# Ledger of designs, part 30: VH-VL binders against q17rb8r558to768

Target 1, 211 residues: q17rb8r558to768
Amino acid sequence: TAELSHLTKNVPIFVCTMAYPTVPCPLHVFEPRYRLMIRRSIQTGTKQFGMCVSDTQNSFADYGCMLQIRNVHFLPDGRSVVDTVGGKRFRVLKRGMKDGYCTADIEYLEDVKVENEDEIKNLRELHDLVYSQACSWFQNLRDRFRSQILQHFGSMPEREENLQAAPNGPAWCWWLLAVLPVDPRYQLSVLSMKSLKERLTKIQHILTYFS
Below, E stands for the ipSAE of ESMFold2; O stands for the ipSAE of OpenDDE; V2 stands for 0.75 times the mean of E and O plus 0.25 times the DockQ between their complexes.

## First folded at step 14 (VH-VL; framework fv_romlusevimab)

Design n1 (at its last look DockQ between E and O 0.83; V2 from the best seeds 0.77)
Fold by ESMFold2, look of step 14:
Structure n1 (fold): chain C 211 residues (1-211), chain A 119 residues (1-119), chain B 108 residues (1-108)
Amino acid sequence: as target 1 above (211 residues)
Amino acid sequence: QVQLVQSGSELKKPGASVKVSCKASGYTFTNYAMHWVRQAPGQGLEWMGWINTYTGEPTYAQGFTGRFVFSLDTSVSTASLQISSLKAEDTAVYYCARGPYDYGEFDYWGQGTTVTVSS
Amino acid sequence: SYVLTQPPSVSVAPGKTARITCGGNNIGDKSVHWYQQKPGQAPVLVIYYDSDRPSGIPERFSGSNSGNTATLTISGVEAGDEADYYCQVWDYSSDHPVFGGGTKLTVL
């Protein structure tokens, strides 16, 4: 049936790293619980699971990103090589357990669109300014560091003509957050934002700090 | 199509050795673990341990860490259980069972090999 | 180590529904697999992941798992269903499988 990818109850959660919409997240997994979780997602056809960072207070963070499985190779030596890419963002509503891995009931997040023409103009101006700052930062990196980012994450996504077309906002913002050496608390804060203006403002502050 | 075929039943005296083989077919042998399960007469299923069919590394349940040896011949997709210094209490049916490398199910079992140890 | 508890036997009339329980602390947080073993035969998987049915197993076999109890349900019981039934889970602390003691189903 349609909407097989709109899972919201008892969502399997891989507790490991930050994931972002549109950003690749390659995984090497050996634990029996996560090998099972991934195998079941393929067998049932959902082909996705949530990614959250750990949290000392609640086992895993209140926000995460769904990973879409593109390819998986199960190795008999106890490793799985999993090729994923980030999809929808979510907020955790309830926590559970299954087969030794975490589960969650979740609520998907989307950006709230701005419709006021003056606000759209201001948003476009902010976007173009921050995008230019991001490009400058990336071009001023040492060659080997820049090459490592390109190898792992690919190139910065192209600037989008309609800033609000995608439910999660411009893809380049997420790419930049994935490559910036930012404190996990700030990463989670930005992941949870439904305002593109707030996200761009936070990115600008981060870039200024590193300049 | 997936099949596990075990060697024939054995009648042994105490102190002897026995080797039970389990030949797999219909799948990639190294993609699944091989488990050994014992069932004494009138008793339930007792897990003995498993062998990683890719690395050859065995893991033995408590109580099976001495006289019991798991081994492989991957060239013929065969797992083996050797029991040395046989005792009367070793009288049982011995099963091989295929399992995934996770918390999954034992989906295919060998037909069982009866080992009888009697004076 | 983790312990599974099954009743030693269950009797059911032909055509009725048999329910075989498997008790364990928080067993609802585990995937439960069920095996049928007829006399002199190897075990056969009949339910896995609590409620999934392998190819070739009749639809009258079903499973459920919540709280501290997993249940194998056989509706429309036939004489050919007489067997021992084992539940099985994994103990996460050891990564070892654990079998229940087995339940003998008798069809009167």
Scores: ipSAE 0.643, ipTM 0.844, lowest interface PAE 1.7, mean pLDDT 91
Fold by OpenDDE, look of step 14:
Parts: C-alpha cells; structure tokens; sequence
Structure n1 (fold): chain C 211 residues (1-211), chain A 119 residues (1-119), chain B 108 residues (1-108)
C-alpha cells in the first residue's frame, strides 16, 4: 500500500538540533560515531540521515527531518563539514542503535490536501496574512540579528502560487520556523503537523508573541 | 596504490630496544590514523593502540603502556613503534594498519615486522 | 571488556559453504569486520560493516550480523581460502577495537 512505501527501516539518526524541509543545515561533525554515520551514508549511496532533537525520555524526539547531504568536506584530523538540506519529515516508529549512533524505523509525513474551494480560499488568505506578519517581524529585527539570520539561513523564501504543490507546504514557513527564537518543543509541534492551516495558525501565534 | 611498508625483521637481546617503522604511500598520510597490532607466534591479533597522524597523539591499549612508544615522521609519512627493555614475551610479528578516524575498519595493513627477543 | 567468541576451527570440503561465526553480546548493534590471514601473511580485510566487500574480494565472501552472532559465509570454498579468519568490532565504551580469537578454516 501507499503507506508502506513511506516506511524506512534503520535510518541513522543524528541527534542534535531541529531540521526542516528545504532549510540548509550545515554540520560540523567531530564525534567518531557521527563521522562513521556520515561516511556510511555516502558509501551506501543514500547520502541521507535523519535529524532529531534530543529527548530526555526517549533519547530523541518522535519527529524529525531527513537531511540530504549535498557536500562533505573532510578535514585532516577526521572531522568533517557537511553541507546538508532538509528533506522529508518523518515520525519515529521504532528506535534502535548501531555503532553508537541512534537509528529509527520511520514513516514519512506529508500534508493533507484541502480540496474544498472555500477552504482553499481561506487557507490562501491566512497564508498571505501570516506571510506579511512574518515579513514585518523580520524587518523590525535589529540589524545584528537580521544579518545573522541571513548569513546562516539565507533570505526568506518567496510566496508560492500553489500552497499545496509540495508535500511539506510553503518553504517560507519552514524558514521562519527555523529562525524564530522559540522553544524546540514548539518547533517540533509545528514540524509534526500535517495541516498547513494548523501550522500557519501556530506560526501566527508565535509571531504575535514576538511582536 | 595504498601501501604500508614496514621495516625488516629484528633480532634483539633482552633489555635492548627496537624501533619498527611503517611508511605509508598512495594516500594523504594524515587523513587516516595508524594502528599497531601484535601477533605472538601461533596466537591471534592483539590491538596495541593507535596514533593520530595529524595531531601526533598516541593512544595505548592496556598492557602496552610504558615500554611502547608510537611516533611519527610526517615529512616522510612514517609511523614508528619503539619497544624498550625488550622481553622474551615481546617476540611477535608487529603490524601497522590504516584506519579512519571514525572507528572504522582496518583496510590496509603493513606486511608485518618480526621481532625476536632471544638470549 | 567486550569479548568476541569464534570457534577455533572449521572444516569444509571444496565447493561447499563455510560459515564462521563471531559471537558477542548485542553484536548486531555493532558493525563487524572480517579479516583473512593466510600463513605467513598479513591480515586482509574481506568484509566490512557486516556485509560490504572491499574491491577485489570475491562475491563468494559474504557477511551477516544480527542479535548476538555475526557470520562470515564463504560459498564455493576453494583450497586458497584456507586461512585464519578474525572478526573485529569496536567497543564504544572504551573506544577500542576488539578482535575475535580467530578461526582456522581447513579445506578438506
């Protein structure tokens, strides 16, 4: 079934920070276990691994994001600088261990599409409103912070014409989520949502708080 | 093209010292750690430790501290093992082996150096 | 300390399949590497990360690892396969590699 096609077993998990679809996530890898993980990912040809934040109860969070390796720079002492970008979101089904790093059986997450025309219209309106709020928030940041964000995450993506074209929705939402100084628990809750409306509503709430 | 070439066989008296060299070629020397493995006659492989070829920091296994010293000459891509105060029980074949810094496999080995300690 | 257990010897007829086991607690959570050592020669890596083969190693060599046992399988055994075989893992508690005791494979 279609559901089974989204199941992946024994995915290596990098336990560190939040990652998001389409958002670059550069990594400096110095621990031997993760050096190995990266090397194996390249050797096997997958060039992917999962990123999850740590969790005190379960070792790592129930949700994460796949990272696609774009480039790896190996340093002489065995460390590596890894250029990665966020791909598919996932939910953890089962946790495991391999060579000192965590693994997981996962299922990919995709947004549920809205088909009703009125709902689509409302969604568009909400989207545009929140986008404007996001822009305003960013513009009102101190120059120092704005510059830091631009250096690390790049510019905020533009609005998309088709909000439901991508399985993860608009890219700017993830960019914004990455740059907002909120608790990882909030970020994680948004990452786990399969409704764009719900994500936008949550993001709007956060923006209101910081405005 | 990767090669590890070790120095020749050694015959020593008890109490003497020996230095075994391992010259690496065919790759960037500092990109991989160099491990040392001992094999006594008729026995299995015994890991002695490793040296970080970039930093020069050695790590010794239990039982191989004190008389055993790992060193480098990076200018000639050579790792060395020195054993001082040799004992009869030090009689063995000593191997250098290349390994990544991520605790991976030993993918290339030297041909081994036989050290015989005899009165 | 982490310990790997191998049978001291395994015998197999030419053309048959040899299986060499390597036992360890939860060894399935570790990557197992295998080395072949012929008499008077240095060890040669024949399997790494449980089942991967280095370039130049015949497809007759394969590996598996699950639970408490890793296995090196040599199909269609040839006289030239007679050697000592060592399994190896990393003990991540001590950050030291561990070798098995070795298995002598005799081709009858």
Amino acid sequence: as target 1 above (211 residues)
Amino acid sequence: QVQLVQSGSELKKPGASVKVSCKASGYTFTNYAMHWVRQAPGQGLEWMGWINTYTGEPTYAQGFTGRFVFSLDTSVSTASLQISSLKAEDTAVYYCARGPYDYGEFDYWGQGTTVTVSS
Amino acid sequence: SYVLTQPPSVSVAPGKTARITCGGNNIGDKSVHWYQQKPGQAPVLVIYYDSDRPSGIPERFSGSNSGNTATLTISGVEAGDEADYYCQVWDYSSDHPVFGGGTKLTVL
Scores: ipSAE 0.863, ipTM 0.931, lowest interface PAE 0.6, mean pLDDT 95
ESMFold2 (binder alone), look of step 14: mean pLDDT 95; pTM 0.961

Design n2 (at its last look DockQ between E and O 0.74; V2 from the best seeds 0.00; counts 0 for: pae E 2.2 > 2)
Fold by OpenDDE, look of step 14:
Structure n2 (fold): chain C 211 residues (1-211), chain A 119 residues (1-119), chain B 108 residues (1-108)
Amino acid sequence: as target 1 above (211 residues)
Amino acid sequence: QVQLVQSGSELKKPGASVKVSCKASGYTFTNYAMHWVRQAPGQGLEWMGWINPYTGEPTYAQGFTGRFVFSLDTSVSTASLQISSLKAEDTAVYYCARGPYDYGEFDYWGQGTTVTVSS
Amino acid sequence: SYVLTQPPSVSVAPGKTARITCGGNNIGDKSVHWYQQKPGQAPVLVIYYDSDRPSGIPERFSGSNSGNTATLTISGVEAGDEADYYCQVWDYSSDHPVFGGGTKLTVL
């Protein structure tokens, strides 16, 4: 079935920080286990690995995001600077271990599409409202913080005409989630959502809190 | 094109010292760790330790501390193993082997250096 | 310390398939590398990361790893395959590599 087609086995997992679709995630890799993981990812041609935050109960979180390796700079001492970008979200089905790093059987997450015209309209309105709120929030940040965000994450993506074109919804939502100073557990809850409406509602709540 | 060329066979008396060299070529010397492996006659492979050609930091396996010293001459891409106060039990073939810094495989080996310690 | 166990010797007739095992606790969670050493020669990497072959190694050589046993398989064994074979892993608790005791493969 379609669900089985989204199953991936023994995906290497980098346990570190939150990653999000379309959001760049540069990494400085110095641990031998992760050096190996990166090297193998390149050698096997996958050029991908999963990113999950740590979890005290389960080693790493039940949800994460795939990272696509765009470029790797190997340093003389074996360290590497890895240029990655967020791809598909996933849910962990099974946890494993290989060569000191974590692995997982995963299933990819995709948003559930809204088909009702009225719901689509409402979704658009909500989207535009939250986008405006996000812009306002960002503009009201201190120059220092705004500059830091721009340096690390780039500019906030523009609004999309078709909110449901991408399986992960609008890119700006993930950018915003990445830059908001909220608890990773909160970010994780948003990452796991398959409803754009729910994500937008959650994000709006966060923005209200920081306004 | 990657090659590790070791120095020639050595015959030493007990109590003497020996220095085995391993010259690397065909790759950037500092990009890989250099490992040393010992093999006594008729025995298996025994890992002795490794040295980081970039930092110069050596790491020795248990049983290979004190009399065994890893060193580098990066100007000529050479790693060396010095054994002092030689004992008869040090009689073995010594290999240098290249490996990545991420605990990968030993993909290239020197041809080995036979060290014989005899009265 | 982590220990790898290999049979001391394996015999096989020419053209047949040889299987050399390497046992270790949860070795399936480790990448196993295999080295061939012919008499009077240095070891040569023949399999790395359980099943990958370096350039120049014949397809007759293959590897597998699961559970507590890794296996080097040599199909269509030739006289030239007679050698000692060593498995190797990394002990991540000590960050040291570990070699098996070696297996002498005799081609009958």
Scores: ipSAE 0.882, ipTM 0.944, lowest interface PAE 0.6, mean pLDDT 95
Fold by ESMFold2, look of step 14:
Structure n2 (fold): chain C 211 residues (1-211), chain A 119 residues (1-119), chain B 108 residues (1-108)
Amino acid sequence: as target 1 above (211 residues)
Amino acid sequence: QVQLVQSGSELKKPGASVKVSCKASGYTFTNYAMHWVRQAPGQGLEWMGWINPYTGEPTYAQGFTGRFVFSLDTSVSTASLQISSLKAEDTAVYYCARGPYDYGEFDYWGQGTTVTVSS
Amino acid sequence: SYVLTQPPSVSVAPGKTARITCGGNNIGDKSVHWYQQKPGQAPVLVIYYDSDRPSGIPERFSGSNSGNTATLTISGVEAGDEADYYCQVWDYSSDHPVFGGGTKLTVL
């Protein structure tokens, strides 16, 4: 207890870590294959690529998050630091390869809007309860851990007036998942969810586990 | 505009040394790799290796790890190829070519420097 | 090491279409770059990333790449297209470029 285009075919995939909508994902790029991938995305103007975690059976997971390039910094030692932020979530439909990196045909995921008046009221009540639980958890963290989170991820996003305005649901949910020390299987499960109610329920379970 | 201008042709005797220079202009010299490509008379293009203008580190293709030395003078945006102990088989046109630090294309080439080695 | 195979020569009548092939194991998963070299001149990039054209290269130059074969296609061939053509890819194991042997295009 953000988007400039709708890439869906032959999307370049960086196989590395878990990314979430609205969450910054800074990258250090050494490998020629990924240096090419980044350079081409800038040259073509798409300025985005998919991020997926590895999967032993399929090379990378069936779900991921698009990263939007905000800036690329060339370091004196030849590395590139790529400033990205999470965009739309996606499901992998088909896998491919180009120039040593993975590619995918993808389908974007959006939350299903709730239209029933009573269900909207119940959803608001659940949201407010879980948001309060998340705030309490964050404020009760030891000072060192809270400071590390603020430094690397920024402040917890403010509650949103319209819970269903954004296609991915409230930003604070994704921020919380990015900072919580949970099993990747739970992270992928929540990333794939199209029901805000289901997502809030799962987050509540996780927070209750950490009391 | 981007331009790579190489030094003039050379006629040498076996055992001598030669230095081919390649002066870059129109771009930030350290942002691109500098490659060297050899073309013997009537033959195709043969990649010799490259030098990283930012770190100064050369990489040599197999077969070019001995008598061939790549160097830089970043103050004048110039890459150089030194060939020592010249042999008749070193007779060729030597090109410098610019490329990215990835699996990209060689978009600009020098005009070539003919080195002729004869006794 | 990765190997590219090109035919030594191709002959095409003026105004017709020339097709120059570049063979390699699974070359469709690589980006292929093409260079034109006229007699006595340095190579010039004419196609990169399989099918993209640099500024100044006519639209009659096009490229394709799938399976084990990449192809440079020149439609409406002119006498000025007479040159040697080289394909080039990267060998991922060494991070070194690999050139094909070259194809001499002759315009009858």
Scores: ipSAE 0.516, ipTM 0.795, lowest interface PAE 2.2, mean pLDDT 90
ESMFold2 (binder alone), look of step 14: mean pLDDT 95; pTM 0.963

Design n3 (at its last look DockQ between E and O 0.83; V2 from the best seeds 0.74)
Fold by ESMFold2, look of step 14:
Structure n3 (fold): chain C 211 residues (1-211), chain A 119 residues (1-119), chain B 108 residues (1-108)
Amino acid sequence: as target 1 above (211 residues)
Amino acid sequence: QVQLVQSGSELKKPGASVKVSCKASGYTFTNYAMHWVRQAPGQGLEWMGWINTYTGEPTYAQGFTGRFVFSLDTSVSTASLQISSLKAEDTAVYYCARGPYDYGEFDYWGQGTTVTVSS
Amino acid sequence: SYVLTQPPSVSVAPGKTARITCGGNNIGDKSVHWYQQKPGQAPVLVIYYDSDRPSGIPERFSGSNSGNTATLTISGVEAGDEADYYCQVWDYSSDYPVFGGGTKLTVL
């Protein structure tokens, strides 16, 4: 099972939307090529595929997120309802095609952990500050926007005790990026970051922009 | 177990009609498309088209848009091929084959029905 | 429309390896399915998705696909492998299946 989660060659790519670690990504799929891609992932037992946004130069972006399939319902009328959640982030190394859908050779991204006690302390202080800013931003949204977010994405995840335990950092960061009304440039920038400090700083800048 | 059982062989005169049936068992009939493939004597496989077993909508390959009609009776899990105004060139083995609603494989085939058209 | 080409026939001695080719423009970008048809019988799926083997098909059957050529390989050929073999892909521009012309495998 764990060996299947480390596939890095000829990974199927769904070119559609931005996905983030830990964030649900429900899909409605009509196209035969993507129905095949999903059915094959189940048949082979990998139950995963990459999600990337489109790109004008290269068909799809250089960074993406693996989606883990939780459930799928294939309908004979050509529709598929696919329940997924974000897993590991990746960088695209090489692009290909199979059966009309994109493929990629990829490398997985993980955060680089800080070990210095002073840097850990500073990271914790920054995290707590940015988390507070995120909560304030969410609380201060107009009721319409806040209700839409709660309906479609749920509540912000709880802050985590160990900021560096997860390979992708705190889940609330990814939830926030999923709900923030920012352009793909900022979304991809944060998705690609391997430093929690850098990610928190970028999130802070985005939140300050909306102040 | 999945099985497709076709009707028996037919000997016909030119101008007659024939109906080939394909009865499915061992699976949910409407979850898979039904395809028709013919094979003239000594020749390869020729795809004729398919029918959506859920909607009943047929799709015919180029050259099969006139005298060939696909139909269903979902109450008995049966797909049928009717050929009208038979010609000598219609002499062939006709197969039904189950396929998915994507770019997948034809995993189960009927045993074939030989239609012979001669004067 | 997409075109597949197969050699009309291939001969192989018992116990040796048969290789049946299926040519197509960029066929490596497509999944290739292979069917065996013995005389007087319906086709039977032997390889799908280039290299996957259905349950009940001997491990002697294998497949590969790259560039412009897909290949069905049968090692340790037996008399019972004598059959016609067809490759098949999908043309995703039309959503139609495409069959190769078939290859008669003769075991001498």
Scores: ipSAE 0.551, ipTM 0.798, lowest interface PAE 1.9, mean pLDDT 91
Fold by OpenDDE, look of step 14:
Structure n3 (fold): chain C 211 residues (1-211), chain A 119 residues (1-119), chain B 108 residues (1-108)
Amino acid sequence: as target 1 above (211 residues)
Amino acid sequence: QVQLVQSGSELKKPGASVKVSCKASGYTFTNYAMHWVRQAPGQGLEWMGWINTYTGEPTYAQGFTGRFVFSLDTSVSTASLQISSLKAEDTAVYYCARGPYDYGEFDYWGQGTTVTVSS
Amino acid sequence: SYVLTQPPSVSVAPGKTARITCGGNNIGDKSVHWYQQKPGQAPVLVIYYDSDRPSGIPERFSGSNSGNTATLTISGVEAGDEADYYCQVWDYSSDYPVFGGGTKLTVL
């Protein structure tokens, strides 16, 4: 079945911070277990691993994002600087352990497409509104914070013509989610959503709060 | 082309000291840790510890503290094991082995150095 | 301390398949590496990360790991395969590597 094709077994999980689709996630890896994980990911050719935030009850969160390794710089002392970017979102089905790092059986998440023309229109309107609010919020930030965000995350992605072209929706939404100073639990809730409308609504709420 | 070449066999009296060297070639010396493994006659492999070839920090396994000293000469890509106050029970083959700075495998080994302690 | 258990010896006829086991608590959660040591020689890595083969190691050598047992399998055993075989893991509680006691493989 189509759903089975989205299942992946024993995916190595880096337990650290939130990661998002299309958002760069540079890592400084110094723990032996994660050094091994990275090296193994390269050797096997997958060049991917999952990123999840820690969870007090379950070791790590039920949702995460795959990270694609773009480049690895190995330091002489065994540490590595890893250039990664967010890929597919996933839900954890089963947790495991390998060589001291966590693993998971996962299923990939994709947005549910809206087919109704009226709904699409409404979605577009909401999207444009929230985008505008996001821009305003960013422009009103202090120069220091704005510079920090630009340095770490880059510029806010532009609006897309087709909001439903990508399985994860517009990239700017994830960029914004990454830079907003909200609790990881809140970010996680947004990450787990398969409705762009719902994500936009939540993001709008957050923006309103910080405005 | 990776090679670990160890110093030759040693015959020592009890109470003496010995220094076994392991010269690495074919790779960047500091990119991998150097481990030491002992094998007594007719016995299995016993991990002694390792040395960080970049920082020079040694880590010794339980039972290999005090008389055993790991050292480096990075200028010639050489790791050394010194054993002081030798005992008859120190009679064994000593191996250096390359390993990554993670929970990886020992992918290259020296040919071993036989140390015999006899009166 | 974490302990690996290997049978002291295994015998196999030429051309047959040899299986050397390495037992450990939840060893399936660990990567197992295997070393071959011929008489008078240094150990040689023959399997790493449960089932991967280093360059130069014949395809006759394979590995598996699940549950409490890792297995080194040598198919089509040759006289030259007679050696001691050691399994090795990392004890993540102590950050020390651990070797099994070794298995002597005799080719009959």
Scores: ipSAE 0.863, ipTM 0.931, lowest interface PAE 0.6, mean pLDDT 95
ESMFold2 (binder alone), look of step 14: mean pLDDT 95; pTM 0.960

Design n4 (at its last look DockQ between E and O 0.81; V2 from the best seeds 0.76)
Fold by ESMFold2, look of step 14:
Structure n4 (fold): chain C 211 residues (1-211), chain A 119 residues (1-119), chain B 108 residues (1-108)
Amino acid sequence: as target 1 above (211 residues)
Amino acid sequence: QVQLVQSGSELKKPGASVKVSCKASGYTFTNYAMNWVRQAPGQGLEWMGWINTYTGEPTYAQGFTGRFVFSLDTSVSTASLQISSLKAEDTAVYYCARGPYDYGEFDYWGQGTTVTVSS
Amino acid sequence: SYVLTQPPSVSVAPGKTARITCGGNNIGDKSVHWYQQKPGQAPVLVIYYDSDRPSGIPERFSGSNSGNTATLTISGVEAGDEADYYCQVWDYSSDHPVFGGGTKLTVL
C-alpha cells in the first residue's frame, strides 16, 4: 500500500528545460515515451511530473520543478501541446528509468523563514530594491522583446504583502528568472536556494550585469 | 461503444489475392493507430505492422514487406489489409487492433478474419 | 530485437491460484500488457501497465513486474479462465510491440 499525500517516489521526469514555481511551461510533445508519461499521469489522476534540465554527468540535473498539467491539446500532425504550470521545487535523491523515460525519488524544497525583526526589515528593503531594478529592466526592453515576454509568460506578478507566506517566496522572482537570458548555473543555483535573501542577492547580481 | 468489425472469412486458391477490411466505430478513427496481427493455426500472436490513420503511412514488421499492403478509407473509418500472391503459409486468422501512438496497450480488437489458402 | 519468454502451459486446480510468467531482460523497466484469448475468439486485454485492470476485469486478475520477470496472477481460478495468455511490451529501439509466445492455462 502507498500513502499518497506527497508524490516523492519514482516520479516521472521530463528531461528538457528549466521550470520554475508559478511559471507556465508549455510543451510540444511527439516522442512516444513522453506521450505515454503524460497520458499515464492523467489516467492515474496525479496530473503532474517533474521537469529537469539535462546534465552530462548524471543525465539530468540534481534539482527541478514539478509541473502541473492544466490542459492537453492533440494536434492532427501527431504533436500535442501540453499546458503546464510550475509547482513545488525538488532535489533529486535517486535516479531510475521506466518505459524509456527517467524517474526520480525526490525531496521537496521550501524557503526557511527569517524571524529576526531587523533581518525581516532588511529583507523587505532588499526585496523592494531588487523589484525596482527588475521593473526598470523590463521597462527598458525593446518593444518586440517585451511583447514576446508578455505573450509567452504574461505580466510580471504583483508584489506580495507577505514576502515569506509562500513556500517558494515571491512569484515575481521566478517569473524574472524564467525571462532573463542567464547562465544555466545561475538558474539552477537559484532554484536550489532555501534562503529568500540569497535568491534576491543573486537576482540583483544578474540584473546589475544586464543594466 | 468502441467496436472493430472485420469482413467475413475467405477461402482462396494459391496465387489469388484477398482484402480484409476492419470498420471502426465509437471513437475518433484518426486518434489511434490501426495494427494488424496474424495468428497461424495453433500458433501465437504475430504483429504484422500498423498504419497511421491520420497520415496514411504504413509500417511493416520484418517479414511483411512485400505482399502485404495496409490501406485506409477514412471517410468510412475503415482500415484494410491486402495480401497478394497468396501461399498456403498465409492461412491464418487476421486481426485488426486499435493501439495508441505511445507505448500503450491494444485495448480493442476485431473479431478476426480467417483466410484459408487451399488448392 | 527484444525477446519475451513464456512457459507453454500452466495447469491449476479450480479455486487455486495460477501464476503465468513473462521473462525478458530488464522487463521491470518496461510496462507489460496482458491479453486473454479463448478458443475461437479475439484476444481481450486483462492487465495493462503491469498491474492496472480494464473496466469489467475481475479483481482476481492481478499483475506484477520487477527485475527480469512479469507475472499475471489469477486467484480463485474458474473453468471460464481456461485460455491462452499473452504478455506484450514495446521495444523502444524500433517502437514496435513484442508479444510473448503465449501460455495455455488449463483448469483441471
Scores: ipSAE 0.644, ipTM 0.839, lowest interface PAE 1.5, mean pLDDT 91
Fold by OpenDDE, look of step 14:
Structure n4 (fold): chain C 211 residues (1-211), chain A 119 residues (1-119), chain B 108 residues (1-108)
Amino acid sequence: as target 1 above (211 residues)
Amino acid sequence: QVQLVQSGSELKKPGASVKVSCKASGYTFTNYAMNWVRQAPGQGLEWMGWINTYTGEPTYAQGFTGRFVFSLDTSVSTASLQISSLKAEDTAVYYCARGPYDYGEFDYWGQGTTVTVSS
Amino acid sequence: SYVLTQPPSVSVAPGKTARITCGGNNIGDKSVHWYQQKPGQAPVLVIYYDSDRPSGIPERFSGSNSGNTATLTISGVEAGDEADYYCQVWDYSSDHPVFGGGTKLTVL
């Protein structure tokens, strides 16, 4: 089945913070287990690993995001500064361990496309509305916070012409999710959604709360 | 081109001290830890500990504290093992071995230094 | 402390396949490294991370690891393969490496 083609086995999992599609995620790696994980990722040629937040019940969350290694700087004492960017979202199917770090069998997530013309129109309207709200929220932030966000995450991505071109939807939604000071549980719920409409609705709710 | 060259064989009396050196070449010395492994005659490999070649911090395995001291001379990319108050049971081949700063393998070994302690 | 168990000796005829086992509790959750030591020589890494071969090591050498047993396999054994073989893992509780007791491979 189509779902089987999106399965990956024994994916190494970095348990730390939330990661999102297209969003840069720089890492400072100092634990031996993760040093090893990064080194092996490079040696095997995959140059990627999964990122999940910690979970009290299951060690790490049921959903995460793949991180693509763009560059690694090895420090003299064995630590690494790793330049990564978010790729595919995934759902955890099975958990494991290897060399002290977590692994998982995963299933990639992709948005379900909307085919109805009226629904597409409504989706566009919602998208544009929430985008505007996001812009307003960002502009109303204190200069200090705005500068910090820009320094760490860069500028908010522009609106796409085709909302359904990418399997993860518009990039600005993930950027916004990354910068919003919300509980990881909310962020995780949005990450797990396969409906752009649902994501936008959730994001809008969060923006309203912080407005 | 990576090489670890150890000092020559040593014959010592009980109570004496010995210093075994391991000179590294062909790579950035501080990018890898240096491990020490002992092998008594006819016995297996025994990990003694390692030294962080960047910070100089040594870590000793159980049973290798007190009389065993790891040290560095980074200016010449050399790690050293000093054994004081030598005993007959210290008779063995001592190896230095390069390893990463993670749970990795020992990919390069010195040729070994035979230390014989005899009256 | 974590313990690795190897058979003390394995014998094999030339051209045949030798299998050297390394037993450990849930060793499959660990990466196993293998070293070859010929008489009077230093150990040489022949397999790392269960199944990877360093440059210069023949394809005849392979490794596997699952459950409670890791295995070094040497196909088409040659006289020059006669040596002691050691498996090695990391004990993550103590952050110390652990060697097996070694296996003497005799080529008949």
Scores: ipSAE 0.854, ipTM 0.924, lowest interface PAE 0.6, mean pLDDT 95
ESMFold2 (binder alone), look of step 14: mean pLDDT 95; pTM 0.958

